# VH-VL binders against Glycolipid transfer protein 1 (GLTP1), part 17

Target 1, 202 residues: Glycolipid transfer protein 1 (GLTP1), of Arabidopsis thaliana (Mouse-ear cress) (o22797)
Amino acid sequence: MEGTVFTPCLEGMKHVKSDQGEMLTKPFLELCKTILPVIDKFGAAMTLVKSDIGGNITRLEKNYLSDPDKFKYLYTFVQVEIESKIAKGSSSCTNGLLWLTRAMDFLVELFRNLVAHQDWSMPQACADSYQKTLKKWHGWLASSTFSMALKLAPDRKKFMDVISGSGNIQADMERFCAEFGPFLHDNHKFLASVGMDDMKAS
Short names: E, the ipSAE of ESMFold2; O, the ipSAE of OpenDDE; V2, 0.75 times the mean of E and O plus 0.25 times the DockQ between their complexes.

## First folded at step 13 (VH-VL; framework fv_dusigitumab)

Design u4 (from t6 with heavy chain E99G; at its last look DockQ between E and O 0.04; V2 from the best seeds 0.00; counts 0 for: pae E 6.1 > 2, placed apart)
Fold by OpenDDE, look of step 13:
Structure u4 (fold): chain C 202 residues (1-202), chain A 124 residues (1-124), chain B 111 residues (1-111)
Amino acid sequence: as target 1 above (202 residues)
Amino acid sequence: QVQLVQSGAEVKKPGASVKVSCKASGYTFTDYDINWVRQATGQGLEWMGWMNPNSGNTGYAQKFQGRVTMTRNTSISTAYMELSSLRSEDTAVYYCARGGYSFGEWSYHGMDVWGQGTTVTVSS
Amino acid sequence: QSVLTQPPSVSAAPGQKVTISCSGSSSNIGDNYVSWYQQLPGTAPKLLIYDNNKRPSGIPDRFSGSKSGTSATLGITGLQTGDEADYYCGTWDTRLSAGYVFGGGTKLTVL
């Protein structure tokens, strides 16, 4: 393959926001989809993460497709659901966006760790990332299950060899973190502004 | 002073319609939902629906779906609740109440301002 | 018949503490903020507690609210004769067609 596994993601990040700086639903979801192949390279360790991301993407996409014009902008989901008093529902798009964002937080932090800490093992990087992101939102059972799964992470060197392709994986990972992070921050900021950023797993 | 003032008592025949008004003052009318709640004599509170004065969007309780219409006139900060096909069971005090949240405006998530109530009597 | 379940009545002497329970489900109390309303005889309801445990301005701190799981509780300490009223819990239900739901109400008698 030309480039690295991040190439599609890096390209996708260019189109996430409108000219006015608004988060666009379709491009954002498409962007998030691009990370799925990367997650696959982790194998069984990231099955739960992939499922969460995929599921939430599917949820949002389904609703988007019901009225693409209405849901052109990502945060319209939240607006509509807040107005309709359903935003805090476990099946809400708001919930989906929140957990999608949180899952991506985990991944961004993971790759940040991999970039920043060359001496860390994959399990160490995963564990630290989880501690900094998803863990605080998970209950005990979910946390335990998740932590156990992360112990199945592949060898760091092997993993890096797999995802490097013909490109500069280190650079791409850095870019991924640098450019994707702000999107997540924006999501969190918005969600927090409407009181939706602190929901925990039910 | 934030307040909701409702229209006066109504006496209606079965099958008729009643339209209750709720005039808001002391705050930006479009910033808060208006809820309608009724209470039959000696009974509990029954939520009927919400109306967002800004968008005009509504959500009705299933029980009243098809019979209730909630509207507003923003120019005079007034919400309306119309209930049609009235039955004796619709005899109650009807309240409008300011909702706890509208998008972009944090407020009490409960209904923090209530009208004085409008007695609607349905009798033959 | 009410979506939220409250005891029909509670009673206590002045100065005592009372609690009023409100039980629901995941789709209402579980994932939504609970409010409590006080209704004095012949008056409109008054917001007593919002967002599970917050008091509007003017509500004394002897009124408290809490939520755990799918249940909520209103606490009243230092009971006064003027507290004799009906109390309702309420919250949004986030099922397919969201609506607000009230408890059946609890009549508080001050002995």
Scores: ipSAE 0.030, ipTM 0.646, lowest interface PAE 3.7, mean pLDDT 91
Fold by ESMFold2, look of step 13:
Structure u4 (fold): chain C 202 residues (1-202), chain A 124 residues (1-124), chain B 111 residues (1-111)
Amino acid sequence: as target 1 above (202 residues)
Amino acid sequence: QVQLVQSGAEVKKPGASVKVSCKASGYTFTDYDINWVRQATGQGLEWMGWMNPNSGNTGYAQKFQGRVTMTRNTSISTAYMELSSLRSEDTAVYYCARGGYSFGEWSYHGMDVWGQGTTVTVSS
Amino acid sequence: QSVLTQPPSVSAAPGQKVTISCSGSSSNIGDNYVSWYQQLPGTAPKLLIYDNNKRPSGIPDRFSGSKSGTSATLGITGLQTGDEADYYCGTWDTRLSAGYVFGGGTKLTVL
């Protein structure tokens, strides 16, 4: 493998905003897709996280493809749904963006943990990231399911070796967190400005 | 128990329309897309489109644009597919299938729950 | 014809292993997760594999899936006569107006 498992997503980050700073739907979703191979390296431990991310991407992409000119800008989904009073529905594009952003928060925090705490085990890094990001939005069933899935987490050294390829995994992981994190923050800032950042699982 | 139950068989003449219903039970109807898939005798599966029961939004396969309409009535948890200007080649079994995801809880891809199918026969 | 290419039929003896291929492109199998569906004679399709290689509850581990590049493979080991069915791969296609696509189907016979 040339580079690391992060190489495609680091390249994708260059394209997610217009010259005027607007988040572009198609490039943002393509960027999110580049994370799925990274999640695959966790094996069975991340089956549910991967399914959730994939479903959120599919929701947004299907709706984008129904009218690509109208939905060129990511936040247009939310604006249209608020005007139509359907943004709070669990199958809305607004909900899809919110939960996609939250799942990515979990991954960013996980990789921050791996960089900052090189002596932590994989289950410890995952559990801490979950506590800081996703847990407060989940009910007890989702939380207990995640806790059970952590028992399948891979050995940390083995995982880090698999994702490194021929590149500098520490540098790429740091860049991923530094560059992707702000995009996620922008999504949360917009959602908060329209009162849609505080929804919990049903 | 999650189930999709479809309306009964239809016999139609060319040029007519058919409307097939699909009643959902055992889950929150507005949380999942409904897909429609058809299958002519001895043939493969053909995807027709999706419909979001919450918003009413749809996405149709290009082949059916202009002839298919997918709707719902959320108060009775029922999805509908109407195909107009019927031709003999529209003779098929029509399935509804739930899209396998729900935001905020753990969800799955693919069409995980299928209706029993509705046979539509178009002949003169 | 179908966007995803499958062999029209495969056969093997009881107890043996069979694989079914599904070939597509970057806009479908390449970029999206593949599902497999089993259709027993006279019944509706049933989800067999999702997310390339995951099994829903109730699907035995004799069934497996994998994906490489723009191709996907369904594997069935310990073949049983009850496995005779049509098998379809399916995935989203991200071309404008393409939507969901199925393979043409593979008829499995157990001899």
Scores: ipSAE 0.052, ipTM 0.658, lowest interface PAE 6.1, mean pLDDT 88
ESMFold2 (binder alone), look of step 13: mean pLDDT 91; pTM 0.941

Design u5 (from t6 with heavy chain E99G S107L; at its last look DockQ between E and O 0.04; V2 from the best seeds 0.00; counts 0 for: pae E 5.3 > 2, placed apart)
Fold by ESMFold2, look of step 13:
Structure u5 (fold): chain C 202 residues (1-202), chain A 124 residues (1-124), chain B 111 residues (1-111)
Amino acid sequence: as target 1 above (202 residues)
Amino acid sequence: QVQLVQSGAEVKKPGASVKVSCKASGYTFTDYDINWVRQATGQGLEWMGWMNPNSGNTGYAQKFQGRVTMTRNTSISTAYMELSSLRSEDTAVYYCARGGYSFGEWLYHGMDVWGQGTTVTVSS
Amino acid sequence: QSVLTQPPSVSAAPGQKVTISCSGSSSNIGDNYVSWYQQLPGTAPKLLIYDNNKRPSGIPDRFSGSKSGTSATLGITGLQTGDEADYYCGTWDTRLSAGYVFGGGTKLTVL
């Protein structure tokens, strides 16, 4: 493999904002799609995370395609739904963006753990990341299900060998966290500014 | 029990319109998209469009753009599909189907619940 | 005119295994989750497989799904006469002005 498994998403990050700094819908969703192959390397442990991410990408993308000019900017989904008083619905694009952002928070924290704690097993790194990011938004059934699934994480050394390719995996992982984290932070800042950052799972 | 129950069979003349209803029960109506799919006798499934009951947003298959309108009344958990300027080739069974979404442990991305179908016959 | 290509028919004897293929493109099967639907004679379609390879509650494990590249496959083992039906694959197509697409359908006959 040329580069690492992160190489496509690091390239995609260059295109997600307009010249004026606005988050662009289509490039942001395409960036999120490049993270799905990274999730695949975890196998069964990440089945639920991958399904959630994929479904929220689909929700946002099909709504984008209904009027691409109107929804050129990512946060327009939220602004329109606030104006129409439908943003809090569980099927809203606002809710889709929130949960997509939260799932990506989990992944960023996971890779921070792998960089910072080279002695941690993969299940340990996953469990710690879950506790710090997603667990507070889940009820006991969801948290129990995720905790059990994350114990199925692959052997860390084997996982690292698979994702490294010809590149520097530690450097790429750190770049991923450093560059993607701010985009997620921007999403949270905007959602909080309109009172939409605190919804919990059903 | 999650169900979609559709209105009864319709017989129409060419040029008329038809409005098929689809009443949802056993789940929160606004949490899932409603799709409309039709099937002419001896033919395959043909997707017509989706409607989000929360927002009222729609996406129509290009073939039906300009002739189809999909709406809902959230107070009675009912979706509607209206097809205008009917032709004989619109004779078909029309289905509503619930689309999935990926929230928590209730992850379904296909059309997981279907109505019983409504036969629309366009004579002459 | 079908965006997703399925064989028009397949047949096999009771107890045997059959597979049904569904061929598409990167903008549909390649990028999106595939579902399979069973339509028994005179009935509405029923979700059989979702998210490429998952079974809803109540679907026996003799039904399976898989996806590779731009192709998807439905597998049915232990064929029963009650499995005679039309089978459709379906997925989203993310090109502009596209939407949800079904395969043309495959009639399964159990001889």
Scores: ipSAE 0.226, ipTM 0.742, lowest interface PAE 5.3, mean pLDDT 89
Fold by OpenDDE, look of step 13:
Structure u5 (fold): chain C 202 residues (1-202), chain A 124 residues (1-124), chain B 111 residues (1-111)
Amino acid sequence: as target 1 above (202 residues)
Amino acid sequence: QVQLVQSGAEVKKPGASVKVSCKASGYTFTDYDINWVRQATGQGLEWMGWMNPNSGNTGYAQKFQGRVTMTRNTSISTAYMELSSLRSEDTAVYYCARGGYSFGEWLYHGMDVWGQGTTVTVSS
Amino acid sequence: QSVLTQPPSVSAAPGQKVTISCSGSSSNIGDNYVSWYQQLPGTAPKLLIYDNNKRPSGIPDRFSGSKSGTSATLGITGLQTGDEADYYCGTWDTRLSAGYVFGGGTKLTVL
């Protein structure tokens, strides 16, 4: 293939927001899907991450498909659920969006680390990323399990060779971080504004 | 002065319906949910449901599902709770209470303003 | 009977401290903000505490609320005769049939 494993993601980021600057549900979810093949390249180390992302995408997508017009915009899920007093539920779309966002935080930070720290090993980059993102929201059991899994990360050089394809993986990772980050910030900002950004894993 | 003023006492026969009104004043009616809570004599508080005056959306307690209807008239800042198929067990004081969330703004989780209550007596 | 469990009654002498417990589950107290209501005899309930530990304007600081896990506690210090009332905890339940739930109420008697 032409490009890198990030090519679909980079393309998808162009369509996430409406002309008015609002986060669109379908494009955002589609965008998040594009990262799954990248996660696969980590192998067993990212099984949990993939599961979380995939599961939350599925949850949101299912609800979106129930009424695409109603849920055209991503934050409508949260608003509707807050009104319905179900936003705090573990099965809520709000919860799904939050944890999807957090998982993506982890990934963005991971690739940020890989870009910024060429001397870091993959496990080191993963651990640091996790420490800065998901860990604080996980309980001790989840954290332990997650940390253990991350130790199974592939060799950095080998991994980079796999994901580089025919493109410039360094540049693509930089773009990924630079362009995806703001979406996550927007999500967090919104969630925080309605008191939904600080939920922990139950 | 923020207040909720409810309609007067009602006496109904079993099987009948009762509609209690709750008029809001002193604040923007559409900004807060209206909750309905009842209390039988000597008993605790029982939540019946919520109504968002802005959207008209409602959520009812399962116990009252199918028997309760919560509505509003925004032009006069008035919420209504109608309970049908009345039974003797429905004899209680019914309260409306302000609280919750309105689209676009996170509000208090508690019910911070209460009506004076409406006594509904169901007797044959 | 009530989703949230409170002691039926508590009592103390004026000037003393009392605590009223409220126990629930993850889907209610665990996930949601707890409110406390005071109901004086023959009156409508009054919001005493909201968002676990916040006091509405006009509520003295001798009233306090706390939450831990799936339980909440109302504290009243410097007990006064006028505090004799029924107290209810309440919160939202985020189960599929989401709704507001109250405790069974606690009658506070000032001795």
Scores: ipSAE 0.028, ipTM 0.622, lowest interface PAE 4.1, mean pLDDT 91
ESMFold2 (binder alone), look of step 13: mean pLDDT 93; pTM 0.956

Design u6 (from s4 with heavy chain S107Y; at its last look DockQ between E and O 0.04; V2 from the best seeds 0.00; counts 0 for: pae E 6.9 > 2, placed apart)
Fold by OpenDDE, look of step 13:
Structure u6 (fold): chain C 202 residues (1-202), chain A 124 residues (1-124), chain B 111 residues (1-111)
Amino acid sequence: as target 1 above (202 residues)
Amino acid sequence: QVQLVQSGAEVKKPGASVKVSCKASGYTFTDYDINWVRQATGQGLEWMGWMNPNSGNTGYAQKFQGRVTMTRNTSISTAYMELSSLRSEDTAVYYCAREGYSFGEWYYYGMDVWGQGTTVTVSS
Amino acid sequence: QSVLTQPPSVSAAPGQKVTISCSGSSSNIGDNYVSWYQQLPGTAPKLLIYDNNKRPSGIPDRFSGSKSGTSATLGITGLQTGDEADYYCGTWDTRLSAGYVFGGGTKLTVL
């Protein structure tokens, strides 16, 4: 592998926003797709996360494809659904975007922990990341299931060896966190502005 | 005075179309959604759909999908509901009702202003 | 059949208290604010309660609303003859193909 597993993601981040600074649906979803191979490297521990991210991407993509011009911008999904009184639905694109964003929060925080805390084990990094992000939105069952899954996380050293490729994995993880984080913040900010950022798992 | 005034009673043949108007006054027409609700004699309320006068966006109940069209003329603060392929079962009083909503928190305030109703009779 | 379930009728004497129930599901009452409408005979519906428990201007405090889980309740105290009417609960449904849903209505008779 030329570069690291983050290379596609890092390249994708360059195209997420329009010239006017608007979040673009297709590039954002494509960007999120690039993280899936990285998640795979965690093995069974991240199966639920992958499924959640993948599912939400698929949901948004399906709706995007129904009218690409209409849904050129990411937040149009939310606006349309709010107007249509369906934004709070569990199968809504709003819900999809929210949980996609939250899942990505978890991942960004995880890699942030890995970068910032070289002495932490993988389980420690995962647990801390989860505590800071997804846990507060999950019910007890989901939380328990998720926590159990995270116990299956790979050894940190082995994991890092796998994802490093021929590039500088530390640098790439740092860049990933630095550049992806703002997109998530923007999503949260927008969702919050329309009262959709605090929905809990149903 | 905030009010919705609907057009007069209609008598139609089966298969025909009817277009009911709802004129708003006393408030900013584009700030509230317009809902359409009908009620057959002795029956309950049946929601038909909503229309946002600002964007023109609509949502229809599945039952009426393909037969109902909700439109507006903002210049005269008037909403329209057209129902096609009329059947005897469509005989009812049709109401327009405004519903406000809060942008940001996105809760709705219920249908707080109703038109007087338009009787539509479908008979051969 | 209405998505929201109400008792077909309730009755009480003047001065008494009555309650009207409205049962729904997570996608409607569970997720959205409930409104109640009063319809006097031969008239258009009137908004009685919105946002589960709020009264529009002009609605007396004898009328109250509450919601718990997937059910809502309208309370009327100090029943008056003029309260004889049909009452409907309503809310938005957040399912993809859904819209606004009404209960089947409850006829209140003042004895």
Scores: ipSAE 0.027, ipTM 0.573, lowest interface PAE 6.7, mean pLDDT 91
Fold by ESMFold2, look of step 13:
Structure u6 (fold): chain C 202 residues (1-202), chain A 124 residues (1-124), chain B 111 residues (1-111)
Amino acid sequence: as target 1 above (202 residues)
Amino acid sequence: QVQLVQSGAEVKKPGASVKVSCKASGYTFTDYDINWVRQATGQGLEWMGWMNPNSGNTGYAQKFQGRVTMTRNTSISTAYMELSSLRSEDTAVYYCAREGYSFGEWYYYGMDVWGQGTTVTVSS
Amino acid sequence: QSVLTQPPSVSAAPGQKVTISCSGSSSNIGDNYVSWYQQLPGTAPKLLIYDNNKRPSGIPDRFSGSKSGTSATLGITGLQTGDEADYYCGTWDTRLSAGYVFGGGTKLTVL
């Protein structure tokens, strides 16, 4: 592997915003898809996280493809659904964006943990990231399912060796967190500005 | 019990239209997309399109673009598929099927609940 | 031609194992989750496998799914005569403006 498993997503980050700084739907979703191979390296432990991310990407992509010119800008989904008074529905693109953003918050915090705490095991890094990001939005069932999945977490040293390839994994993880985090922050700022950033599951 | 119950069999002449209904019960109708799938006798499954009951948004297979309209009435939890300009090759069983995600609960279900099917026969 | 390619038929004896393949491309099986459906004669399809390898409640673990590259496989062990049915793979396809696609179907015969 040339570079690290992060190399495609780091390149994709360059295309997410228009020249005027608007979040672009298609490039943003394509960027999110490049993170799925990184999740794959966790194996069975992250199957649920991958499924959740994939499902939210599919929701947004289906709706984007129904009218690509209309939905060129990512936040248009939310604006249209607020005007139509359907943004809070569980099948909405607004909910899809919210939960996609929250799942990515979990991944960013996970990689921050791996960089900052070289002595932490993979289950420990995942559990801490979950506690800081997703747990407050989840009910007991989702939390219990996550806890059980941690039993399948890979050995940290082996995982880090696999994802490094020929590149500098430390630098790439730091860049990932530094560059992707602000996009997620922007999503949360927009969602909060329209009252859509505080919905919980069950 | 979660179920989708479709309208009864239809016999139509070429050039006419047909509108098949799909009534949902046992779950929140607006939480799940409805897909429409058809199957001619002895043939495979053919996807026609999806409809989001919350927004009314649709996506149609290119083959049916311009001939199919998928709608809903949320007050009676019912989805509809209307196919116009019928031809003999439109003779098939038409299914509605529910598809959804459990946002925040880590699941994508696929088309997990299917209606019983509606036979549409197009003959002169 | 179906976008997803399945063998038209497979057969095996009761108690044996069979696999059913489903071949696609990067824009469908490669990038998206695969579902499998069972259709008993004269009935509506039933979901057997979602998210590549997960079973809905009530589906026995004799049914399994897997995916490698642009190919997916349904595995059925401990074959029973009641397993005789048509089996379809399905997934989203994002090339052009295409939507959901099914394989052509595989007729399973249990001898």
Scores: ipSAE 0.022, ipTM 0.644, lowest interface PAE 6.9, mean pLDDT 87
ESMFold2 (binder alone), look of step 13: mean pLDDT 91; pTM 0.938

## First folded at step 15 (VH-VL; framework fv_dusigitumab)

Design v1 (from u1 with heavy chain H109Y; at its last look DockQ between E and O 0.85; V2 from the best seeds 0.00; counts 0 for: pae E 5.8 > 2)
Fold by ESMFold2, look of step 15:
Structure v1 (fold): chain C 202 residues (1-202), chain A 124 residues (1-124), chain B 111 residues (1-111)
Amino acid sequence: as target 1 above (202 residues)
Amino acid sequence: QVQLVQSGAEVKKPGASVKVSCKASGYTFTDYDINWVRQATGQGLEWMGWMNPNSGNTGYAQKFQGRVTMTRNTSISTAYMELSSLRSEDTAVYYCAREGYSFGEWSRYGMDVWGQGTTVTVSS
Amino acid sequence: QSVLTQPPSVSAAPGQKVTISCSGSSSNIGDNYVSWYQQLPGTAPKLLIYDNNKRPSGIPDRFSGSKSGTSATLGITGLQTGDEADYYCGTWDTRLSAGYVFGGGTKLTVL
């Protein structure tokens, strides 16, 4: 491949915000879709994470397409649902955005671990990332299911070989974390400003 | 106990409209999306669209865009599907089905409860 | 001509094992949970498998599901005459304007 597995998502990050700094729905969801092939390289270990991310992308995109002009800006989903008092409902786009953001937090921390800890195994990097990000929001069943999935984690060297392509994987992984992390932080900052950032599993 | 009960069979002429109802019981109606799926005799399942009973948001399959409207009345836990400009090819059994999500538990349900079906016949 | 491809029919004897395949793409089976539906003659569809491989309450464990890449498989062991039905895979598709897609259906005959 030209570049690394990160090349498409690094390009997508350029389009996520308007000139005024507003998070744009369609470009943000397209960016999230470009991360799915990166998750694929983990194989069976990340089936649950990929399906969760894919499902939340689908929920947000379904609702975006119901009125694309109205939902041009990502946070409009949350604002409308708060006004209608449905943001905490089990079918809300607010929950979809929150849990999509949390799953992406896990991925960012995972890649930070791989960059910072060259001597960690893939299960170790995944477990540490999970502990720092998703575990506090999950109950026993979700945590146990994730622990079992880690037994299917790929060999780290094989994984790194697969994702490198012709590019500089170290630099691209660092750029991914440095550029995507702030978008996730912006999502959390907005959700916190309206009291929607601390919801637990439903 | 959890149940979707649909309105009775309809016979319509080409060009008319039909409105099928789907009454939910045994669960919180606004917690689940409602999908509408149809099946002509001897044919497979054809998805028509979804509706969120809480928000009223909808999404329709391209084939039905402009002819279908999905609505609800939350006070009586009832979903509706209206199909206009009927033609003989619309003769089918029409189903409603609920679809749920679980956040933070690695689960997303399929269409887990289906109505009994409503036969709509469009006279040729 | 369905987005998800299933064989139109499959048959096996009572007590045997059968599998039913469902082939899709990265935008549907690859990215999303797969469900399987059983439709007995003259009845509404019934959810048989959700989340790729989970069974709703009341579905015996001789029914199983799996997913690999862009393909899903329904497995049925210990075939019974009552398993004779049409079987559909289904999933969301992120390419098709946030649409749900079904396979074309597989008629299982137990001989």
Scores: ipSAE 0.043, ipTM 0.650, lowest interface PAE 5.8, mean pLDDT 88
Fold by OpenDDE, look of step 15:
Structure v1 (fold): chain C 202 residues (1-202), chain A 124 residues (1-124), chain B 111 residues (1-111)
Amino acid sequence: as target 1 above (202 residues)
Amino acid sequence: QVQLVQSGAEVKKPGASVKVSCKASGYTFTDYDINWVRQATGQGLEWMGWMNPNSGNTGYAQKFQGRVTMTRNTSISTAYMELSSLRSEDTAVYYCAREGYSFGEWSRYGMDVWGQGTTVTVSS
Amino acid sequence: QSVLTQPPSVSAAPGQKVTISCSGSSSNIGDNYVSWYQQLPGTAPKLLIYDNNKRPSGIPDRFSGSKSGTSATLGITGLQTGDEADYYCGTWDTRLSAGYVFGGGTKLTVL
């Protein structure tokens, strides 16, 4: 296979925004799906993270499919739910988008760490990334569970060997961080603008 | 006590429609999705679709697209599943089951409360 | 024909351990949390395991779940006669169909 495990993701990022610069639901969710196989390379350590991301993708996707025309744009989920006063509900797409975004924050930060800190162990990189992103939104139980999972983190070198493929994994990781980050920033910016960026666990 | 109570057994002719109700109690109806699952005699579980009581959004298995409609009445915490153009193969026990969401503690999935089932018999 | 594959039947004597496998693909078991359901004869299914390995309240610790890659496993230790039932794995699929999928079910017989 030509390229690295990031190749599908890097290609997917080209289609996330409309001609007018608006986040598109389907392409964004498809993009997020492309990261799932990458997460899988972490093994058991990231099983919960993968399942969480996958779950939120599925949550948003099935709602998208309920009315694709209505939910063509990603932020329509939030707008509609705010108008209906259900955005903060336990089953809301707003929450789904928020936590999907937060989980992706973690991943972007993780790969950023792997690129920036060649001397860090995998657990160290994961822990630092978690601290900078998800940890502040999680309760003690979720955090503890994550900490336990990190004990199963793969060896860094072995992991890098697995994901490198035939391409330049360092370059692809950098590109992933550089190009995916802005999407997440846009999500956070929008969510914050409507008062939905600081919701806690529910 | 959290429970889902379904309507009684139905006997229908081919080509007819059946509407099964599922009344929720003991919890906030709008906080959980309602799934519909059927099971023919001696067969496995077959997922039909989901409905979110809060938004009214639905999704159906491809097999039932165009033939199934899932709705709800939030004022009485009741979900409905209507299946049209009935055929003999639709003879089965139909279940409603709730599925909740959990944010911030890893996504929770699973149908944790089931109705008692509604037997639908389609025969000429 | 089920999207998730289970053995049609397993059997063991009381007190023994049994495992039930559930095989899927990346778009279902690989991407999502797996649940297990127990269905006693003539009754509605009951949630046995959720989120791959968590037990709902009231489910004894004899029941366990695990997930690895695109496969999930249900373990039952200290098998009891009352465990005789059909067991189903289930999960959401991340394909655009975004549907829930069940395994074909496994009949557990206590010898």
Scores: ipSAE 0.768, ipTM 0.904, lowest interface PAE 0.7, mean pLDDT 95
ESMFold2 (binder alone), look of step 15: mean pLDDT 91; pTM 0.939

